VHH binders against Jacalin-related lectin 10 (JAL10). Designs and how they scored, part 34

Target 1, 292 residues: Jacalin-related lectin 10 (JAL10), of Arabidopsis thaliana (Mouse-ear cress) (q8gwi7)
Amino acid sequence: QKLDAIGGKGGKQWDDGADHDNVAKVYIRGGLEGIQYIKFDYVKDGKTIDASIHGVSGSGFTQTFEIDYQNSEYIVSVDGYYDKSGTMQALEFKTNLKTSEVIGYPKGTTKFSLGGVNGKMVIGFHGSAGKVLNSIGAYLTTAPPTKSQLVGGLTGGEPWDDGSNYDGVKKISVTYISTLIRSINVDYEKDGQVVTRYHGMKNGDTEEFVIDYPNEYLISVEGTYNILPDDNVLVIRSLIFKTSKGRISPTYGFVSGTKFVLESQGNAIVGFYGRDGGAFDAIGVYFSPIPS
Key: E = the ipSAE of ESMFold2; O = the ipSAE of OpenDDE; V2 = 0.75 times the mean of E and O plus 0.25 times the DockQ between their complexes.

## First folded at step 21 (VHH; framework vhh_8h63_2)

Design h6 (from p6 with S104T; at its last look DockQ between E and O 0.52; V2 from the best seeds 0.69)
Fold by OpenDDE, look of step 21:
Structure h6 (fold): chain B 292 residues (1-292), chain A 121 residues (1-121)
Amino acid sequence: as target 1 above (292 residues)
Amino acid sequence: ELQLVESGGGLVQAGGSLTVSCAASGFTVSSNWMGWSRQAPGKERELVAYIYTGGSTEYADTVKGRFTISRDNAKNTLYLQMNSLKPEDTAMYYCARETYTYGTETWERYWGQGTQVTVSG
């Protein structure tokens, strides 16, 4: 997705393209007359690529903004300020994790916002520049799934991971006994097909929670984890599921111990990972943006 | 034959106390996992307390500090002492025996018929 450049009409057109996986670093040189130049380091196939400077280097200051792309950080939006002449005066970058300082001098200028589309990340920039930066646009792509924290018994049992390469969750089958969760079986949707993954022990009561994908999405996993008496193992004791339509599953298992909530605003759960042994030890999820 | 018979339910005012009992036959209470569950109108059945063979107990967060599960081996009877009762404690209370053998992956749960507890506000 290409977003039109915002700012003035002056300068020469530049375009770094959209053939990148992420942005690693932003370089901005500012002066009293405006932003003199902007430069980006991009990420492609796990390597950083240096792009050209857009603008000119004059007397001023240089500030940088680093994006931790290795830890799934990405630019979500860029806020800017330009004056009546069409000169970019200041920029502020927002990632999924943090916000940069306002770089430049925003006072007395027109404010704009570039990006901020739900579920999208910036992977490239274009614009215009001459003696100063005149305009800036962006290329967007779908943001990758994010991995939640793992909750519960973090060292017990054996690890498993379904990954995030699914379109959604269609059904969760929970097997449980009176005191704890035994297993979860998840029916995923992938490219119009159902893929089922099984995790944990199968003996116990089994109940199903059906989700009306693609009209409904799983958005939250809640529950409790606690040490089992006598066994002295930390395991998931209860689970509750919530959907985008506000449906809430029954409480499965035994409500005891530390409460947890795995939820991400604007995102759906598209995969599970965890640990299991004789009991369901730990649970985590993958989040992906809900399609608009 | 295995049998569980609950008793002791009734109407009690909020803040009051009540003890329900479960008389077991066909097996030894002290040799088995035992638990109390309850089911309120329109809600799912939930375990509120249980006792292991070794005597260890655990309680649901909603009843911790208010309920006490115990057993009398001589009478082969399970008890649930309920203090500081609240209207939300209103439910049918069931006792259960649950057996699990890890090595054979066998599991079984047996319920009583239940006893009604009603807490007025």
Scores: ipSAE 0.758, ipTM 0.922, lowest interface PAE 0.6, mean pLDDT 95
Fold by ESMFold2, look of step 21:
Structure h6 (fold): chain B 292 residues (1-292), chain A 121 residues (1-121)
Amino acid sequence: as target 1 above (292 residues)
Amino acid sequence: ELQLVESGGGLVQAGGSLTVSCAASGFTVSSNWMGWSRQAPGKERELVAYIYTGGSTEYADTVKGRFTISRDNAKNTLYLQMNSLKPEDTAMYYCARETYTYGTETWERYWGQGTQVTVSG
């Protein structure tokens, strides 16, 4: 998706294109006369790609802003500030993880926001520039899945990871005993097919929670974790699932200890990871934007 | 033969107290995970109190501060002291024994026959 350039008229049009996986680094030189140039390093197939400088090279200070693309950081929006003469005076970049300094001098300008579309990230830029940057636009794509924190016992059991390469969750079967979770069995959908993954031990009481995918999405995993007194091991004690239709599962297991909530606004859960060692030691999830 | 026999249930007025007991045979209460669960008509069975081999206890939020689980090793008997009883506590109360070994498939559970507690008012 191409967002039209916003800002002043003037300068020469430039276009870095959209054939990138991410943005690696932003170089900006701002001054009293406006943003003098901007340059982006992009990522394609794991390699950085230097784009052209847009504007005029010269004396002064260049500020840089690095995007930690190897750890799933990406630009979500840019705030821009342009004046009556059509000069971009300041920019501020926001990622899913942090916000840059305001680069330049925004006083007495018109502010705009570029991007900020739920579930989208910036993969390219275009605009116009001459002696200064005049306007800036962007190319958006769907943001990649993100990984939640792992909750529960972080040292017991063995790690497992289903990954995030699934379209959605169709069913979760939970096996539990009086005071703890023993296992989960997850039915994912992938390319119209059911893919099943099982983690934990088989004996216990088993119940299933069916999700009407793709009309309904899993959006939240909640529960508790606590030390098992006799075993002195930290494990998941209870689980609750919630869906996009407002449905809430029964509480599986037994509420004890520290409460956790794994959810992300605007996202569905598309994968699980965790630890299991005879109980269900820890759980984490992958989030992916729900289609708007 | 493994056996759990609950007793001590009855009719009690709201705000009152009652102790139910569970006599065990075929195993040692102090060497097993033990619990009290309850089931009201039309509802699912829920765990209300639990005691681990080492003596640590856990309680459902709905009974915390009102119920106390304990055991008498000499009598091989599990107890549930219920104070400040409410009509919502009306249920069949079951004791249970569980065996569980972390890291293995090992799990077994055995229920008693239950004792009825009815709270009026």
Scores: ipSAE 0.742, ipTM 0.915, lowest interface PAE 0.9, mean pLDDT 91
ESMFold2 (binder alone), look of step 21: mean pLDDT 82; pTM 0.800

## First folded at step 22 (VHH; framework vhh_8h63_2)

Design i1 (from j4 with Y50G D61K; at its last look DockQ between E and O 0.86; V2 from the best seeds 0.78)
Fold by OpenDDE, look of step 22:
Structure i1 (fold): chain B 292 residues (1-292), chain A 121 residues (1-121)
Amino acid sequence: as target 1 above (292 residues)
Amino acid sequence: ELQLVESGGGLVQAGGSLTVSCAASGFTVSSNWMGWSRQAPGKERELVAGIYTGGSTEYAKTVKGRFTISRDNAKNTLYLQMNSLKPEDTAMYYCARETYTYGSETYERYWGQGTQVTVSG
């Protein structure tokens, strides 16, 4: 997805393209007369690629903004300010994890926002520049899945991770006993095929929660976790699932202890991870944007 | 042979009290997790209270503070003392033994035949 450049109409067109996996670093040369130049280091196939500067190197100051692309950080949006002459005066970069300082002088200028599309990340930039940066645009792609926190018993049992490389969840089979969750079996959709993953112990009462993928998405996992007496282990005691259509599953297990909610607005659950040791010790999820 | 026999159910007025019992045979109550569940017409069976081998107890939110689960080891009997009864407590009450071992797939549950508790408004 190409977002149009915002700012003035002056300068020469530049285009770094969209053939990147991420942005690793931003370089900005600012001054009282505006942003002198902008430069990006991109990521492609796990390697950083240097791009050329857009603008001119003058007597201003250089600031850098680093994106931890190796830890799934990516630019979500860029806010900026340009003046009546069409000169970019200030920029601020927002990632999924942090926000840069405002680079430049934003006072008395027109404010704009570039990007900020839910579930998208910036992978390239384009714009115009001459003696200063005049305009900036961006290329967007689908953001990678994000990993939730792990809730429940964080040290007991054995860890498992289905990953996030699925298109959606089609069915969850929950095995539970009177006091706790024993296991979940998840049917994932991947490239038109169903992939089933099993986690936990098999014996108990089993119920299924079917999700009408791709018309419906799993969006929330709720439940409770509490110490299991006698064994003195912290485990998931109950689970509830919610879908994008507002459907709510039955409560599985026994409501006991601390309540948790795993959800992310605008995103679907596309994978699970957790811990199990005969009981379902801990649960986490991967979120991915719901397709528009 | 394992058996669970509930008794003590009946009709009681709202605000009243009732104790139901579960006589167990073929196993030791104190050596197993025991619980009371109830099922009202048209509703799913739900756990009301449980007692673990170590003596710890758990209660459903709806009955916490009103119901007490206990056991008499000498009589090998499980009890549920129900106080401040409400019409919504009307249900068939079942006792259960459940064997569970952390780290094992082994699982077994036995139900009693149930005893009817009716609370009039």
Scores: ipSAE 0.807, ipTM 0.948, lowest interface PAE 0.5, mean pLDDT 95
Fold by ESMFold2, look of step 22:
Structure i1 (fold): chain B 292 residues (1-292), chain A 121 residues (1-121)
Amino acid sequence: as target 1 above (292 residues)
Amino acid sequence: ELQLVESGGGLVQAGGSLTVSCAASGFTVSSNWMGWSRQAPGKERELVAGIYTGGSTEYAKTVKGRFTISRDNAKNTLYLQMNSLKPEDTAMYYCARETYTYGSETYERYWGQGTQVTVSG
């Protein structure tokens, strides 16, 4: 998605394009006549890419803003400030984790916000610049999934990870016995196809919780974990699922021990990970923004 | 031959107490997880109490503090002491034996035929 440049109409158009995975670093030089130049380092296929400067290098101080892209930081929006002469006077960058300083001198200017679309991140910029930066626009894409904390028994069993490259969850089948969860079976949707992943043991009572994807999204996994006395291992003891339509599954398993809740406002669950030692030792999820 | 025979059910006034028992044969109660489940008319069976091989116990929230599961290994018998009984405790009570091992596919479950507990108001 390309957002039109906002600001003054002067200068020469520039366009860094949208063929990037993220932004790594922003370089801005401000001065008495406004922002003199802006430059972005982008990320593509794990490598940083130095883009061109936009504007001119003059006297002044270059301020930088680093994005910790290796730890899932990305730019969500940019606030800009331009004056009646068509000069960008200040910029402020916001990520999902932090906000930059206001770079430049915003007094006597018109403020605008670029981006800030729920579930989207900036992967490229365009605009216009001459002796100063005149306008700035952006390219947006869907923000990547984020990984929840792992809850339950963190040392027992073997780790497993379905990943997050699914469109959504269509069905969860839970197998449990009187005291614990034995397994889950997850039907994901990927490009119109059902992809099934199974974790744990087959014996027990099996119940299904069907989600009407894509009209309905899985948004929450709750439950309890506790030591299993005869085996002396910490495992998931119960599970409850909730959807975007307010539906709540039955409680699977047996409520015992410490309660957990895995949910994130505005996000759906699109993947699971965990640990499996013959009981369902631990569970975690991947969140992805719900489409709007 | 495996058998679980429940007894001790009956009619009791709300606020009263009752003990149900489960005599086991064909296996040793202390070598298995044992539990009590109940099923009220029109409802699904629910586990109310369990006892692990090592003697640790767990209870459903609805009965914790009122019910006590125990066993007598010499008599090979499981008990459920029910105090402060409420009308919603009215159900058929079943004892259960489950075998399972962490890290193994092995799992078996066996229920008795049940004993009726009726709590009147």
Scores: ipSAE 0.698, ipTM 0.893, lowest interface PAE 1.1, mean pLDDT 90
ESMFold2 (binder alone), look of step 22: mean pLDDT 82; pTM 0.808
ESMFold2, look of step 23: ipSAE 0.697; ipTM 0.896
ESMFold2 (binder alone), look of step 23: mean pLDDT 82; pTM 0.804
OpenDDE, look of step 23: ipSAE 0.799; ipTM 0.946

Design i2 (from j4 with Y50W; at its last look DockQ between E and O 0.89; V2 from the best seeds 0.76)
Fold by ESMFold2, look of step 22:
Structure i2 (fold): chain B 292 residues (1-292), chain A 121 residues (1-121)
Amino acid sequence: as target 1 above (292 residues)
Amino acid sequence: ELQLVESGGGLVQAGGSLTVSCAASGFTVSSNWMGWSRQAPGKERELVAWIYTGGSTEYADTVKGRFTISRDNAKNTLYLQMNSLKPEDTAMYYCARETYTYGSETYERYWGQGTQVTVSG
């Protein structure tokens, strides 16, 4: 998705394109006369791509803003500030993890926001520049899902990971016994097909929690984990699920020990990972933005 | 033959006390996870108290501080001492046995026939 450039008139068009996986670094020279130039290092197939300087080269001090792309950081939006003469006077970059300093002098300018589309990240920029930066636009793509922390027993059982390449969750079946969770069975939707993944032991009481996907999304997994006394091993003891329609499942299992909540505002759960084999030892989730 | 026989239920005034018992045969109570569940008419079965093979206990929040689970290995018998009884404690109380081994798919669960506890005003 290409967002039209916003800012002042003037300058020469430039376009870094959209054939990138991420942005690695932003170089800006700002001053009282405006943003003198901007340059982006992009990422493609694990390699940094050094794009052209947009504006004028010169002596002076360049500010930089690093994006920790190797640890799932990406730009979500840019605030810009331009004046009546068509000069970009300041920029501020926001990622999913942090916000840059305001670079330049925004006083007395028109502010705009570029991007900030739920579930999208910036992978390229375009705009216009001459003596100064005049306007800036962006290319957006779907942001990758993010991975929660794993909760529960981190040493028992064996790891498993369904990944995050699913459209959503349609049903969760939970098997439990008197004091602990035995397994989950997850029905995902992928390209109109149901994909089922089963994790844990089979015997116990099984109950289903059906989600009306795509009209309803799974948004929260809560529960408890505690030491299982006879085995002295930390396991998931209870689970409860919540949806975007405010529906709450029964509490499965037995509430005991440390409470956890796996949820992220604006996101749905699209995958699970965890540990099993001893009991249902640990659980984690993948979040993906809910379509706006 | 495996057998769980509950006894000791009855009618009790609110605020009163009762002990229910579960005599076990065909296995030893100390070698199994043992506990009590209850079911009131029109409600789902609810775990109230549990004792593990090593002697550790767990209780539902609704009964903590009022109920005590214990066992007598010489009599092979499980007990539930219920104090400060409330009308909401009215239910059929079932003795439970579970066999569980960490890492094993093998699992068995047995219920007794139950003993009725009725708490009135």
Scores: ipSAE 0.691, ipTM 0.890, lowest interface PAE 1.1, mean pLDDT 90
Fold by OpenDDE, look of step 22:
Structure i2 (fold): chain B 292 residues (1-292), chain A 121 residues (1-121)
Amino acid sequence: as target 1 above (292 residues)
Amino acid sequence: ELQLVESGGGLVQAGGSLTVSCAASGFTVSSNWMGWSRQAPGKERELVAWIYTGGSTEYADTVKGRFTISRDNAKNTLYLQMNSLKPEDTAMYYCARETYTYGSETYERYWGQGTQVTVSG
């Protein structure tokens, strides 16, 4: 997806293209007369690629913004300020993890926002520049899911991982006994089809929590984990699910031990991973931005 | 033949105490997971207290500090001592045996017929 450049009409056109996997670093040379140049290091196939500067290198200050692309950080949006002459005066970068400082001098300028599309990340830039940066646009692609921490018994049972290659969760079936979770069965949607994954033991009481995908998304998994005394293993004791529509499931299992919450603002749960060994030992999730 | 027979239920005033018992036959109480659940009219059955084979106990938050689950191995009987009773504790109380083995799908739960506990305000 190409977003049109925003800013002034001056300068020559530049285009770094969209053939990148991420942005690793932003370089900005600024001054009182505006942003003199902008430069990006891109990521392609796990390697950083240096791009040319867009603008001129003059007197002023240089500021950099690093994106931890190796840890699934990516640019979500760029806010900017340009003046009446069409000169870019300041830029601010937002990633899924942090926000840069406002680089430049934003006073007396027109503010704009580039990007900020749910489920998308920036993988390239284009624009115009001459003696200064005049305009900036972006290329977007689908943002990758992020993996949560694993919660519960980290050493017991056997690991499983459904991955993140699903569009959403449609239903969760929880099997539990009096004091612990036995299993979860997850109905995923993938490309219009339902894919069911089974994890844990099937014997026990089973209840279903249905999610109205794509109108509703699973956004939170909460619960408790505690040592099962006789087996001396740490296991999930209770689970609660929450949706984007504010629905909260019943409490499944037995509330005991340490509370946990797996949630990421603005994101939906699109996959599960964990451990099981007769009890549901541990649980983790994959987060993906909720589409607009 | 496995049997669980609850007794000891009755009417008690708020703030009062009551002990219910569950006499087991056909299996050894101390060798199994045992627990008490209750069901009030119009509500779902909920776990109240649990005692594991090793003797560890767990309680629902609603009864912590007030209820005590115990067992007499010689009598093969499970008990629930209920103190500081509240009207909201009014329910049919059931004892249960639950068989469970980590790493196995094997699971079975047996219920008693229940004993009625009524707490007046």
Scores: ipSAE 0.754, ipTM 0.918, lowest interface PAE 0.7, mean pLDDT 95
ESMFold2 (binder alone), look of step 22: mean pLDDT 81; pTM 0.791

Design i3 (from h5 with E105D; at its last fold request DockQ between E and O 0.82; V2 from the best seeds 0.80)
Fold by OpenDDE, fold request of step 24:
Structure i3 (fold): chain B 292 residues (1-292), chain A 121 residues (1-121)
Amino acid sequence: as target 1 above (292 residues)
Amino acid sequence: ELQLVESGGGLVQAGGSLTVSCAASGFTVSSNWMGWSRQAPGKERELVAFIYTGGSTEYADTVKGRFTISRDNAKNTLYLQMNSLKPEDTAMYYCARETYTYGSDTYERYWGQGTQVTVSG
């Protein structure tokens, strides 16, 4: 996906292309007259590739913004300012993990945002530049899966992790007793095949929540966690699942303690991780963009 | 042999109060997790209140502030005091003992026969 360049109309067109896997580093030389040049290091096939400088090197200073692409960090959007002359004055980069400082001088008359599309990451840039940077555009692709926070008892039981290498969730079997969740069994879709993963203790009441993948996606896991007083352990007490079609599962377990919601706009849950030990101690998920 | 015998159910007007009892034999109430569940016609059984071995209690949101679970150790009996009763509280009320072991797949749930509570509107 190509996003049109934002900014002034001056300068010569430049285009780094979209044939990259990620952006590793941003170089910006700023001055009082505006951003003098911008340069990117891209990632392709696990290697960094240097791109050309767009603009000119002047008497300003160079700032860099590093993206930890090896740990699944990626640029999601770029904010900036440009003045009436069409000169880019300041840029701010946002990744899925952090935000850069405002690079340059935010004294432009026009503020803009580039990107910010749910489930997308920036893999290339284009724009225009002369003696200064005049405009900036971006190429987007589907973002990789992201890991949610782990909620519940974070120290008890044993950790487990199904990973994110699934296409979707087809069915969740929840085993519970009166007061708490004991286990979840998840049927994943992977390359047209069903893969089942089992987590927790099997004895109790079991109910199934079926999801009509690929027409329907699991998008939310809600629930509560609270201490078991007699055992002095923090565990998941209840679970509720929601789908992209607006279906809501029954409440499994007993609503007690702190409420949590694991959800990411525009994304589906494609994997689970957690902790279990006789009770279901903790739960987390992997999010992946819902295919268009 | 384990036994749970519920009693105290009956017909009560909306806004009224009622106490149901669960007499246990074959085990000690105070040494076990005990709970009250109810099942209305056409609905699933719902856990409404329970008491841990240590004496801590929890309640479903539907009954919080109105119901109180307690136990008499001398009588080995579980109680559910129900105040401000509503027609939607009409159900068969069951007491249960449930056991599980953290870190183990061990699990057991034992139910009584239930006592009928009917709240007229």
Scores: ipSAE 0.830, ipTM 0.955, lowest interface PAE 0.6, mean pLDDT 94
Fold by ESMFold2, fold request of step 24:
Structure i3 (fold): chain B 292 residues (1-292), chain A 121 residues (1-121)
Amino acid sequence: as target 1 above (292 residues)
Amino acid sequence: ELQLVESGGGLVQAGGSLTVSCAASGFTVSSNWMGWSRQAPGKERELVAFIYTGGSTEYADTVKGRFTISRDNAKNTLYLQMNSLKPEDTAMYYCARETYTYGSDTYERYWGQGTQVTVSG
């Protein structure tokens, strides 16, 4: 998705394109005359790509803002400030993890926000520039799935990971006994087909929680974990599932110990990972933005 | 033959106390996971109290601080001491034995026949 450039008239059009995986670094020179130039380093196939300087390359000091793209940081929005002469006077970049300094002098200007679309990230920029930066626009794409932290027993059992490459969750079957969860069996949808993944130990009481995907999404997994006294290991003790339609499953297992909630606003759960082999030792999820 | 025989149920006034017992035969109580569950008419059976082989205990939030599970290894008997009883505690109370081994698919649960506890007023 291409967001039109916002700012003042003037300057020559420039366009870094959208054929990038991420932005690695922003270079800005701002001063009393406005933002004199901007330059972006992009990421493509694991390598950084230098784009052209947009504006005037002169003497002075360039301020930089680095994006930790290797740890899933990405730009979500840019606040810009332009004046009546059509000069971009200040910029501020926001990522999913941090906000840059305001670079330049925003007083007495018109402020705008570029981007900030839920679940989207910036992968390219375009705009206009001459002796100064006049306007800036962006290319957006869907942000990659986000991996939750793992909760439960982090040393017992063996790790497993279904990944995040599913369209959604259609059904979860939970097997439990009096004081703990034994297993889950997840039916995912992938390209119109059901893909089933089983994790944990057999035998116990089994119940199903059906989700009317794609009319309904799994949005929350919560429950408890606690040490299992005879074995002295942390395991998942209870689970509750919640959907986008406000449906809440029964509590499976037995509420004991530390409560956890795996939920991310605006996102559905599209994958699970965890640890099993002792009991159902630990659980984590992948989040992906809910479609518009 | 494995048996669990609950006893000690009855009628008690709200605020009162009652102890129910579960005599076990065919296995050793202290070598097994043991629990008390209850079921009121029209409701699902719920775990009330649990004791592990090592003696650690757990309780449902609804009874914590009021109920105590214990065992007498010499008599091979499981107990549930119920204090500060409420009408909502009215239910059939079941003793259960569970076989469980961490890292194994093996699991079995065996229920007793139950003993009725009725809390009036």
Scores: ipSAE 0.754, ipTM 0.920, lowest interface PAE 0.9, mean pLDDT 91
ESMFold2, look of step 22: ipSAE 0.733; ipTM 0.912
ESMFold2 (binder alone), look of step 22: mean pLDDT 82; pTM 0.808
OpenDDE, look of step 22: ipSAE 0.812; ipTM 0.954
ESMFold2, look of step 23: ipSAE 0.746; ipTM 0.918
ESMFold2 (binder alone), look of step 23: mean pLDDT 82; pTM 0.806
OpenDDE, look of step 23: ipSAE 0.805; ipTM 0.950
ESMFold2, fold request of step 24: ipSAE 0.702, 0.668; ipTM 0.893, 0.878
ESMFold2 (binder alone), fold request of step 24: mean pLDDT 82, 82, 83; pTM 0.807, 0.804, 0.808
OpenDDE, fold request of step 24: ipSAE 0.820, 0.822; ipTM 0.957, 0.959

